# VHH binders against Putative ubiquitin thioesterase otu1 (otu1): the designs that were tried, part 19

Target 1, 329 residues: Putative ubiquitin thioesterase otu1 (otu1), of Schizosaccharomyces pombe (o13974)
Amino acid sequence: MSSLRLRLKYENQSAVETVEANATVGSFLDLVAAKFSLPRNSIALKFGFPPQDIPLVNSDVPLSTLVSSGQQILVLKNAATSFSTNEPAKPPIPNAATKPTFPPQTEISNPPAVSHQSKNTSQDPPYVSTPIGDIALRVMPDDNSCLFRALSKPLGFSPYELREIVANQVLSNPDIYSTAILGKPSIEYASWIRKETSWGGYIELSILSSHFGVEICSVDVKTGRVDSYNPQPATGQRTYIVYSGIHYDLAALAAVLWDTDVDVVLFDASDVTITPYVQQLASLLKNMHYYTDTASFSIRCTICGTGLVGEKDATAHALATGHTQFGEY
Key: E = the ipSAE of ESMFold2; O = the ipSAE of OpenDDE; V2 = 0.75 times the mean of E and O plus 0.25 times the DockQ between their complexes.

## First folded at step 4 (VHH)

Design k05 (from a02, 21 letters changed; framework vhh_sonelokimab_d1)
Fold by ESMFold2-Fast, scan of step 4:
Structure k05 (fold): chain B 329 residues (1-329), chain A 124 residues (1-124)
Amino acid sequence: as target 1 above (329 residues)
Amino acid sequence: DVQLVESGGGLVQPGGSLRLSCAASGFTFSSYAVGWFRQAPGKEREFIGAINSGGGSTYYAVSEKGRFTISRDNSKNTLYLQMNSLRPEDTAVYYCARGLTYRIGREYDSFDYWGQGTLVTVSS
């Protein structure tokens, strides 16, 4: 089954709701009215920019023809007429792509890491100055949720909500997300990815980019390679994450290096000028040795799956965890 | 209820100046980035610029750089747009907007509440 996961915002409240893709505007309006305890006839719904009213008079229209999964729906009470009569009520945003693409380059998400890279958070972030402004690295905390944290701002959902979206997509589409693709049964994978200790990787990038209709470009610091997930995004939007071998950060067009409030993290997917600037940032980061060379991993902990470099790292891991069983990475 | 109310629009001669205000209520104004947009008849809504929650950082669309200045007064819960060297093509309805707390940026999907707009007409 297909489904739409939408973020509803009403005043100081926000909620994520999943609706069937063929749900009508009328049934969705009933859901919103129940969720926020509002009279059905006092509700106006808006999305996108310029702000567009969702036409409420045609209650039989499928919601999926108007909005894409992952969009925010603004809920307003005591609003004026929902839309102008005699004007086209056509959606400004196309439907999200439903089938994800799985690039072959990366393995299933990296095992939970015990090693962390040091970050200096008191300085300005790494950045490159470009004709369009400063492209800055927005550093995520060194934890197992870094992919979900990097995507939180562009996609408009918390890391926990993004994990739930991935789990639900896996469970809803077992024919697509088979054991061969996931490395374990769908039920087991969904349970695993919901855990804060589980690293996200190419499976999550493929699922989230497809689900939200956004292109996600992962720029590899070591190689400068750009991996595109959902290159024909339904929303026409693209975001950039920076991959340093085991960690994900966000690339942003920063008006102010020390303040994230006015960051641009979504770009026009048809704009060919942005990617080279993010690659310049990746080159700067490579010169700063801001990457983990996973090709240097020769040892793998057979208990937790952690990649390790040489016997010194293996010894430190054994002392920290009590794990003494190692194999080839 | 979140409210944004624009004021200061009107008729102005080419080359003139106007200062628009946006009065905010119903939320902690000092915790949100806010911005300005405009829409001329028959055209889509255009981003002008944004200012961060503390007021120390501004970002402008390139077409407005140098002629328009955004500022805010958190003690008055008010956002301002100073417009100089106005041209007939600046004729539009001007809107203020509140930035999303979980998705901040200058893209249209980064703003969740909008004022009703104030009309600026630049004509001789």
Scores: ipSAE 0.000, ipTM 0.123, lowest interface PAE 18.0, mean pLDDT 75

Design k06 (from a02, 21 letters changed; framework vhh_8cml_1)
Fold by ESMFold2-Fast, scan of step 4:
Structure k06 (fold): chain B 329 residues (1-329), chain A 124 residues (1-124)
Amino acid sequence: as target 1 above (329 residues)
Amino acid sequence: EVQLVESGGGLVQPGGSLRLSCAASGFTFSSYAMGWFRQAPGQEREFVALINSGGGSTDYSDSAKGRFTISRDNAKNTVYLQMNSLKPEDTGVYFCARGLTYLIGREYDSFDYWGQGTQVTVSS
């Protein structure tokens, strides 16, 4: 056979397409992107029964090795690689800064000199030396799970398990986590946050800090401001995460800068000496320009048309109205 | 590794009853919606029933409504389908599935893991 006839389904849309038998996964992905007006890098494909993923890693693989003529291909928008504009706790990100850049450690004021191999190059984590030891930034992977990744070690659960705990708390307490608070019905919110493509924000910080009886202190790199979640923790313990406008990392007291196994990430919530040291780390990161400036980003609520500036306005609007979809103003 | 293992299928006469079970492992069962689907010989897979994570909300296909009951035991990591007043048209392979969302719908996109299936035959 010189061609494959496939039924494509995306949401409520369906189409039958004929592709050459020698078509690659990459060329097929281009066809699907054009057909449904989707960004190529935002597409996930499933086939068969039970449904299974079409691997997109090797775009040169012939499609005919994976699927047969007459099969249905399910088209999904892959939120893991695309920016979500309907997150209630996180406004749209300015296009200018897609990734924080760390200068080499040897360029930071008064760091120890460190030699690294040219192969397997790693930059030293940013850190500040304090009377209690080195407070280091533990960088999380740049993905939609960074909040859950940052909290994994302090709370003792995988990012996947933390998502499930949030979803369960939302569903178990509808009197607390109402549509007005969540911005969407609790069943829809719970399902959405379970997906690895959904990023967490203030709702998740509030839920997890309450559920685990731990204070979570989010330190803003740009302002140095500390936002405390559950300031009277039942366990008497506190952890620090570092917020850089688009990303969450973990602050750790590092016995060894390059060995996370010996990190202290939970602190006595009554200890007043730690927070200023994490704020010193935030100041160092600010001087390194390790943050995305969202304060001047102008956005519009796509539901009611209200003009908003920055994350504070967007989250306040979402809490007040339940509207969680934002676009460029 | 996520595993869903169905049991309880078999041969039954029209008007009879069967109870299907699905034992789940490898994930926090109490946090996920669960569903049942079936595929009859020569036909497409169809939705049968689903239940939310807490067990308080259920949804059924028109053919299942009033005859089938979905339930779950979160302490045992098991979801059940009680099938009453069985008809020859109910014959098929029944699959257990883990749901991403109860409200998004009855499509494949709402389910991410599937069992291997258990055969139900309703004949005289």
Scores: ipSAE 0.000, ipTM 0.119, lowest interface PAE 20.8, mean pLDDT 74

Design m02 (from d10 with H31S S103D R107E; framework vhh_sonelokimab_d1)
Fold by ESMFold2-Fast, scan of step 4:
Structure m02 (fold): chain B 329 residues (1-329), chain A 125 residues (1-125)
Amino acid sequence: as target 1 above (329 residues)
Amino acid sequence: DVQLVESGGGLVQPGGSLRLSCAASGFTFSSYGVGWFRQAPGKEREFIGAISGGGSSTYYAVSEKGRFTISRDNSKNTLYLQMNSLRPEDTAVYYCAADFGTDYEWESPTAYDYWGQGTLVTVSS
């Protein structure tokens, strides 16, 4: 049995604790109370992103069913014992399968528009033939709404409507989506994400997967890594998006390569056979150089001509100057 | 056991470039975010930049203005900091740090669980 190594944070204090995988929520709460000298009944515990409450009412539950090793636990002090029974008031958040995810900076790490070069000389989209059929890349327009465009068909809403849903969730749940989580005040974040020039990222993937009760699997073209948002979805459904460094596309089981109307884009979340096929598509795309290295790409501000490296430089320049149009260097 | 070992520091003249390396061992390097900090004489430890486990996301202190680039090679368990257009005010001990499960506060030294011993960079004519 492996142990859980957890980082505890309370205000300006942090501590790393190792607990046995079979440790209970109750024994962990006792450890936290002792570590920070807090009354046991004044403690609330949150984990993951966005932060999810650890249910304290079932003190006999193994902690390993709720959190993963390497995860950060946020410790909060409440004036009174409060059991969260307000599940309907909060957006559904991804279940126990959490990744040690590094949050983006105080804004979502997506540059303003960067162009992808088309590598496809065929009329057919890039695809891989599998035992279940053809898994095809459905390319989204190269604009700042590409994440919302990729999710439009699976979730059944326009990109604009998806932005409004994100903004509404942020404004309706300030205890979950705080300035510390969003990197800016929730009112400012909601206003920012509503703009068609604002690129979506992991905050939006987390919000939308929880709101719709759908698992969203993002497959990174450069690394082949799969990031799961809401891995135990209430609907039992999963969709796959393809991340190429700055751009999001949709993976589809294509009955007809040239007809998107007959695509299957929602899959049974319990089906373990599909993810490897989408990873094969990502491998094909990598061999076609269909990705941007966000750490080292060179872009130029089209207004002032300033050379920039990486998406954070682009974002910082936009914040400093108000210039949001970028091209390849 | 977890170890981080910086190298590549030294004396460099103003306007010069230097690349620092950080060799990691004792943990699954590709699973965790890692970053660079520096501490100038008489100052607090200052964030420079961080990179996600997969290498696809980078975060920088805005004050560096594109002079510094962070990268990693997961096949070699090594973190890099490329420093260009160095100035006397860049003189500091440079530290690499590993973040085991922090979901926030990547700019805070307290967010990091493991630290290297540091490597001294002196920018002087």
Scores: ipSAE 0.000, ipTM 0.176, lowest interface PAE 13.8, mean pLDDT 75

Design m03 (from d10 with H31R T102E Y104F; framework vhh_sonelokimab_d1)
Fold by ESMFold2-Fast, scan of step 4:
Structure m03 (fold): chain B 329 residues (1-329), chain A 125 residues (1-125)
Amino acid sequence: as target 1 above (329 residues)
Amino acid sequence: DVQLVESGGGLVQPGGSLRLSCAASGFTFSRYGVGWFRQAPGKEREFIGAISGGGSSTYYAVSEKGRFTISRDNSKNTLYLQMNSLRPEDTAVYYCAADFGESFEWRSPTAYDYWGQGTLVTVSS
């Protein structure tokens, strides 16, 4: 095998790229700049966990000496871009229109019957035992507010209050939260998200993590992938939510499995030991078929050629770029 | 297994009305947003309308708002599209679709995880 298959993540955008094993750091940086339309000298690249910098100084270094196939590469924009040269990366070449786009069709697994009214008061939630204690799944009510319910305890606000915070951020920053980003005009979006029947997602995770200065790590049950929102949090705190393709729950360090009042749900963002334990919980839940397959569907944007994984990536790409035409990857 | 089955299509004269139904099975219908799309011959799939799981939030394509009404009956696991003042240009195969995610691009077919087989609506005099 002479190639590296890497997942690139920039803000709310994701792309899967295949590069030759002998590709250099310099050629890879050019590819990243083109894919995300960023000035080459404004880019920082990180890999692994905890995230480590890819040195960009020696452009002739083979990328394969630094990263392995299957790794996620975080793409960050350097805040000191004011000294950048006048040589922006060329936009990706759009491919010719493909055959009509089809709706994604995925296999679905029934989630296990968790968090229904208990027959037995001694029933424990799903959990994994770790050196630091039990990491337990705290199941949220099965409704359209599950994201806001999962974040209520970590952020210290009711689901209604969290919706109001999102709506107010959207209305206060219409230049940032444009129709292209939100999928509808900011006034309509704010009105929509205030309703208890409106689902929260990537936009809400981005807004709330930024507003509260907290890192929110969403751990996907199907893939084990960790999506970090606000990875350098001002408060130095991190929380973990568990995403099953249709639902959000909360991960907690449980002193007592049946007593949520003594849960620890906020962690030091510099603590590198917690995320692998939450991923162990996700693996347990995957073995219980507590997930849908929507997150793993691979597609490509037919306009800009960006590789995307699942409906969330496709939606984030469409909101960020206005592109809604997708084909098989 | 998730199934969506459309019914109620047929031939109707301009100015007429039709009510389409979509019977859902294999999932907890009341939890998920569902919508209607149509596809005319040689065209891409076009959004018509969507409704939230609880039924309190509805979204319509601007061109169809006022003529078409989307509704649901969660006790019967059924989605409906009431179509009034039909025009020849409404001739298309109509599809129902279910969104198991959190997508805000409700107007895009890519936002929907499962689709029915479609029901043909022909508007002609």
Scores: ipSAE 0.000, ipTM 0.134, lowest interface PAE 17.9, mean pLDDT 74

Design m04 (from d10 with H31R S56R; framework vhh_sonelokimab_d1; at its last look DockQ between E and O 0.11; V2 from the best seeds 0.00; counts 0 for: pae E 12.7 > 2, placed apart)
Fold by ESMFold2-Fast, scan of step 4:
Structure m04 (fold): chain B 329 residues (1-329), chain A 125 residues (1-125)
Amino acid sequence: as target 1 above (329 residues)
Amino acid sequence: DVQLVESGGGLVQPGGSLRLSCAASGFTFSRYGVGWFRQAPGKEREFIGAISGGGRSTYYAVSEKGRFTISRDNSKNTLYLQMNSLRPEDTAVYYCAADFGTSYEWRSPTAYDYWGQGTLVTVSS
């Protein structure tokens, strides 16, 4: 069609707007300013994967020359006024956040954020120098959203938005994402994965890689094994995440080790040279003991508080008590 | 109801030290990454450091050269910032922020959903 459907994101606010294809950068900036009640001169706009600046000095440029329908536009506020900071509090997090239930379909129930040694003794990330440049580990916070955080930059959506995409795909395709595959009815799975306390795993990687038409390669630190999700991607693009037993990080080709804004995180899926370099990074991380052996990871039952070791103990506890809600010990 | 309350700010002479605290309530503190930011008058909020929910990963601003240390005590629902070798340029209101996973870049102010009211640190001779 002759219109652009764009997702606008400002802080915790998201909106989908339809803009005429002949709209200018200037008219679009006016729309964004009105939508989020921001002063026009305080706005910076970014688009794409990774986010790139929309040049605002060329206000007469047609927006369609810079962005395509379906893209996310990130809205940033860059001019802080010195006046009162009495902005309304953001909506509260629901108190009913129970720790995540183990995903039944995954052989290893990959809960994020169990123990690994801190590697942060310097500002530089772990990296390996290669003929194509430095492949660096971009460390995600070790919360239950680490998979969604790792994929946020490559896919161009927040962790919350990625969870919503997964939930919507599950609900829209119940014949594909059946109870047998999910381990619970699709309505219950969708509600569970929407919670920021629910960890993502193989189901989410499969859904997101298919939805975005991107190959996702998960490289296991302990084994060096590469698991490919959607190996024939419609976009011809691939991204790499690094799996350290229960945690996910992002692998990036870093032009500058301390500046994530200039990272390359999407690669040509036909390029056979990248994967071995990410495997070299995984080998470095293994030598640094940056991984958790999931057979021995420590968790606890959130209902009765019992300490448990590994998925086998968690499964035995669930069978004995009916308790299926687990978290980091 | 989510609440973050900073404390420990005040007047300190150049070369001195301060430890800031942030008391968190209304959410499961140990499950969320949290960070420290500062804002000098007329400037935008600047990232100082962040710490993962379990405390195992820390990240600092490039301008920080071992002068600031972030830590947390999940048993007390408290975040800390240890500031050493303070300079007049460190004068700012210091904020703690909770990252609830609604952003693509956790070191950016726009990544954080909840903020404290701030505590003023003045470094003056």
Scores: ipSAE 0.000, ipTM 0.154, lowest interface PAE 15.1, mean pLDDT 74
Fold by OpenDDE, look of step 7:
Structure m04 (fold): chain B 329 residues (1-329), chain A 125 residues (1-125)
Amino acid sequence: as target 1 above (329 residues)
Amino acid sequence: DVQLVESGGGLVQPGGSLRLSCAASGFTFSRYGVGWFRQAPGKEREFIGAISGGGRSTYYAVSEKGRFTISRDNSKNTLYLQMNSLRPEDTAVYYCAADFGTSYEWRSPTAYDYWGQGTLVTVSS
């Protein structure tokens, strides 16, 4: 039976809980209450970034419909249910809260760079042919800066500059970017994210998308899910990145597959045709096994050849040896 | 069409200064990193420095010891190379280049997709 592994954060406490895939919101709330010794009726749960409420009104709803495995859940005490009777504002069209399956950023350990050795010796990048052109994967280096590199061309800044923007945003908004959200004090986070070895994730995506006023759509290779950061009106612009579990790449409309100079990497947000095409690319990549199951993937150190299982082993190896280059078996 | 056109080269005396310009056209200049290289006769092309699209990050070859400064004016689509304390060994054809890729290995000529035709700088007494 499939299970949900969730990271719980309550004040300065952190816990990892595994629940059954069919667990209800109610049963999960009971678990959280017991775990942190809180009255059930005093608990509010939030997920995502920015944090969104987990509706607790319907306790019989399967939790899996609201959150994904690997997500962080913020546990808050004494959320005054301000029943503001305000008139049911027209249910905002459920922006498909794409469940950000972002790896928990809170582990201090920079995940090792895992190189996706595409076994396919084809000289051409992975691509799908569409009516508007070829959607191609622009592969980022297998370093800890893949997110920033992927966004560098769309946003028009170097990876270093993008890190600085994130650091400055975190420092300037300590109320928004609390220790609970960041997993560390803002000053430490800012210092951490400035390091070239520090991985970007959903916090960086949120900050950068907002800062630049560009929608960033992250397409997950494994699931085909699209996580949208800073959705834009029809007049806005959108870029697409591809997430393969531990790595980010750029999706581009390529006029010429071998010539990145003519790539289109910014799209009109009104163009609804692009997302399905990028999802087709993700499907292709999935079939190529261009994704990492963070829970059980087998990797090897490309420096010493040591076999490792999962991110934890890789991190431990990196710490022990200084080897930070990994490939899939 | 993407174009990079270097200018400002010429003859200068040792200890002199020179400012090179590179005019860019055919692309959104502010979105891309650009760099300077030089090639002396019979030598390999060598990295001088690069600047990020936004102009906030600069990268230099260690050998330049602060004699050279790279800047850009995105409003004018122009890259600059300020060279001070010029030496005879600085005699070379100077090239500007643009990186349209995402590798950002700007020390390597292979990271750059477009190149100018170059401008000759001669440092001589």
Scores: ipSAE 0.007, ipTM 0.296, lowest interface PAE 9.5, mean pLDDT 83
Fold by ESMFold2, look of step 7:
Structure m04 (fold): chain B 329 residues (1-329), chain A 125 residues (1-125)
Amino acid sequence: as target 1 above (329 residues)
Amino acid sequence: DVQLVESGGGLVQPGGSLRLSCAASGFTFSRYGVGWFRQAPGKEREFIGAISGGGRSTYYAVSEKGRFTISRDNSKNTLYLQMNSLRPEDTAVYYCAADFGTSYEWRSPTAYDYWGQGTLVTVSS
């Protein structure tokens, strides 16, 4: 792999920056924001002549797929730039107005073991105590639907329904969700994401945050970095998911650690105090080694999405789970 | 009204087989995940398995993967549990449950919004 040497121009200032060829649009945007002391969401980037926009909506795309070494990148400051121009959130399922009722289960369930790298043998989930209460990790099954399961409670729809929403948005907007963005034609992507074995990522987060008008903040366990999807949400609401490299879980304010029914999972998007508390949870999880460095994996299980290092890991995984289908990571 | 009704329980010899059914009504069955639990006397409700709304993904407690098979027929709004090689420790009340996506931990009983009344399975020689 090579590097990209780019000339950055902001107003009357120029700088030459060298970035790794595998740098993403998002990581480059962070570098530009720091370099020129600009809010990340105020930046627009253009390249070439005549100047064309670098698409910022796909922050995980490698920068090298969009620009060539030696190009000038025009840095422009705009009022808050985000994904928020998409269709707002839909109302709940129509029968929600008839809200069914059952007596609650009286037995308090202990949290399940963390499915990733975890040494937690306690009944309690990982959590941090903060002045506003306990911020707890609600662990999702490691079954390729973890993103959709994590978002099911805050968005109010099943993982199946969330996948259908994504598929329909992709099909309805093929110019936005092109083969270059998706890695496959939009019709094939829509069919693929409908499968319960397909792993969701940043495209799904972008679509769902815009569709529901909710800000989704993904907090990275390894770095503590927060990626915000839809930072000016139409509903004024924000939810937090925790990203461990190949897995998503939900962060919740837990009034009762062992009872998820009373979790607070939607927060006022204008409340500046919550994000640091979720970052404290991420720091705890980092100390527990609850993360995966995806750069070291060579293969993954295509059934559950587990990253694996080499033939021995694949054999052990197959013996433990019965999953025998693997692909390049 | 949302209702889940289990049937097919009864007395079975060790080594035998039994198929439980759960009839669903009052909601769009094919849209939601459903699961099976059991509760032996003096024990907590124990997760057996779950199946996605479309039926394409199934999840089992590790210990039950080879003996029990979960399936659904969305045209009949019915969830099934096929139990083979039954043992006396399988004696329990078996429950079906539906997850409307308001919970994010499918192995816990608290993850499920609606429950059936249960059907008793007794494995005895």
Scores: ipSAE 0.000, ipTM 0.182, lowest interface PAE 12.7, mean pLDDT 75
ESMFold2 (binder alone), look of step 7: mean pLDDT 82; pTM 0.833

Design n01 (framework vhh_sonelokimab_d1)
Fold by ESMFold2-Fast, scan of step 4:
Structure n01 (fold): chain B 329 residues (1-329), chain A 124 residues (1-124)
Amino acid sequence: as target 1 above (329 residues)
Amino acid sequence: DVQLVESGGGLVQPGGSLRLSCAASGFTFSSYAVGWFRQAPGKEREFIGAISGSGGITYYAVSEKGRFTISRDNSKNTLYLQMNSLRPEDTAVYYCAKGYTVHLRSGEDYFDYWGQGTLVTVSS
């Protein structure tokens, strides 16, 4: 073969390029830079699975020694590394990797009859059939408000209203939500969490479950683990969110798979039968590779040297030990 | 070497049907999710749908729902796309693609190999 046909992917842009078999990594990098209008020195290239870097240090290496014809090359803009090191804690991690996501399911048809096609469930959200009905994944937009979006329907408030509730609880209870726990002064944390660009995490789940008197069960897609927030809820109600590494979605008992208005998203907290069904949904999602492996973002406690996985472990460690100074592994 | 070869493209009248095939070689077919994409003249590539390694789970893009059906025959190492009620705007080069795991992914970033394509023209 005297040429390589490669598919290039950069964000929402894609292109097919044919390069000569003798093309070097350097000449290919020049082509990619021109194709996507990117500075040559800002580009990182990955291929295969698990994704592997194309080494850019030796630009004279023939590209054909690293990649095969027909292969997809992922083009990434090299962002500044880690942020400033005087930070004592990171709930949530603001520049975490993007979670793999399904395209959003659109509300297409209300039940006008005959609108049910037939048997083909691939057009519906992921779901599992159970003795109590269909437990379905309600996908939230992949943005920085996904936790607040997932909790909006169960708690009855907009994502913006939920952020304001969190901010007010932080400001009203500075003895509980200290700088050591929050990673910054409570006034700064409250201002930060009010922003649409701020991710919610363990602190927000703890605050919202307590404030609303609702148990929030977070089911981890990768592990099947269930984390309960406020297990003795004052309302006697429980809701389930689905955690896929850096993203939150909602689990619902769906009477109609395409109509979220008839979803049941609040359950009796004393009902022990529901959690295993949501874990079946998590198992289905794991088999669909619907998760980001946050173990790749290992964090080290600077004080005691404990290795931690992601923001949730760091926050739990801070709450358990009072240690809030973290660095990269 | 991984190879994906599309076939079944051609000229079809509006309202007609067409079945595309994708013959896979160079990897254990049943161990990987596979999918279909298309690219119309002057447009970006579009995701059509994907199917898990076992064939038990499928996912379709919103714009193709109800008209297209994806299936696979692991005994023949072949992926299929059944296209019904074809429209002139379905005119495109159709590509099959290999996912990098057995698990279904609808995102384009999770397909590491793809074929050379087969042209489908919908015209009177």
Scores: ipSAE 0.000, ipTM 0.205, lowest interface PAE 17.1, mean pLDDT 75

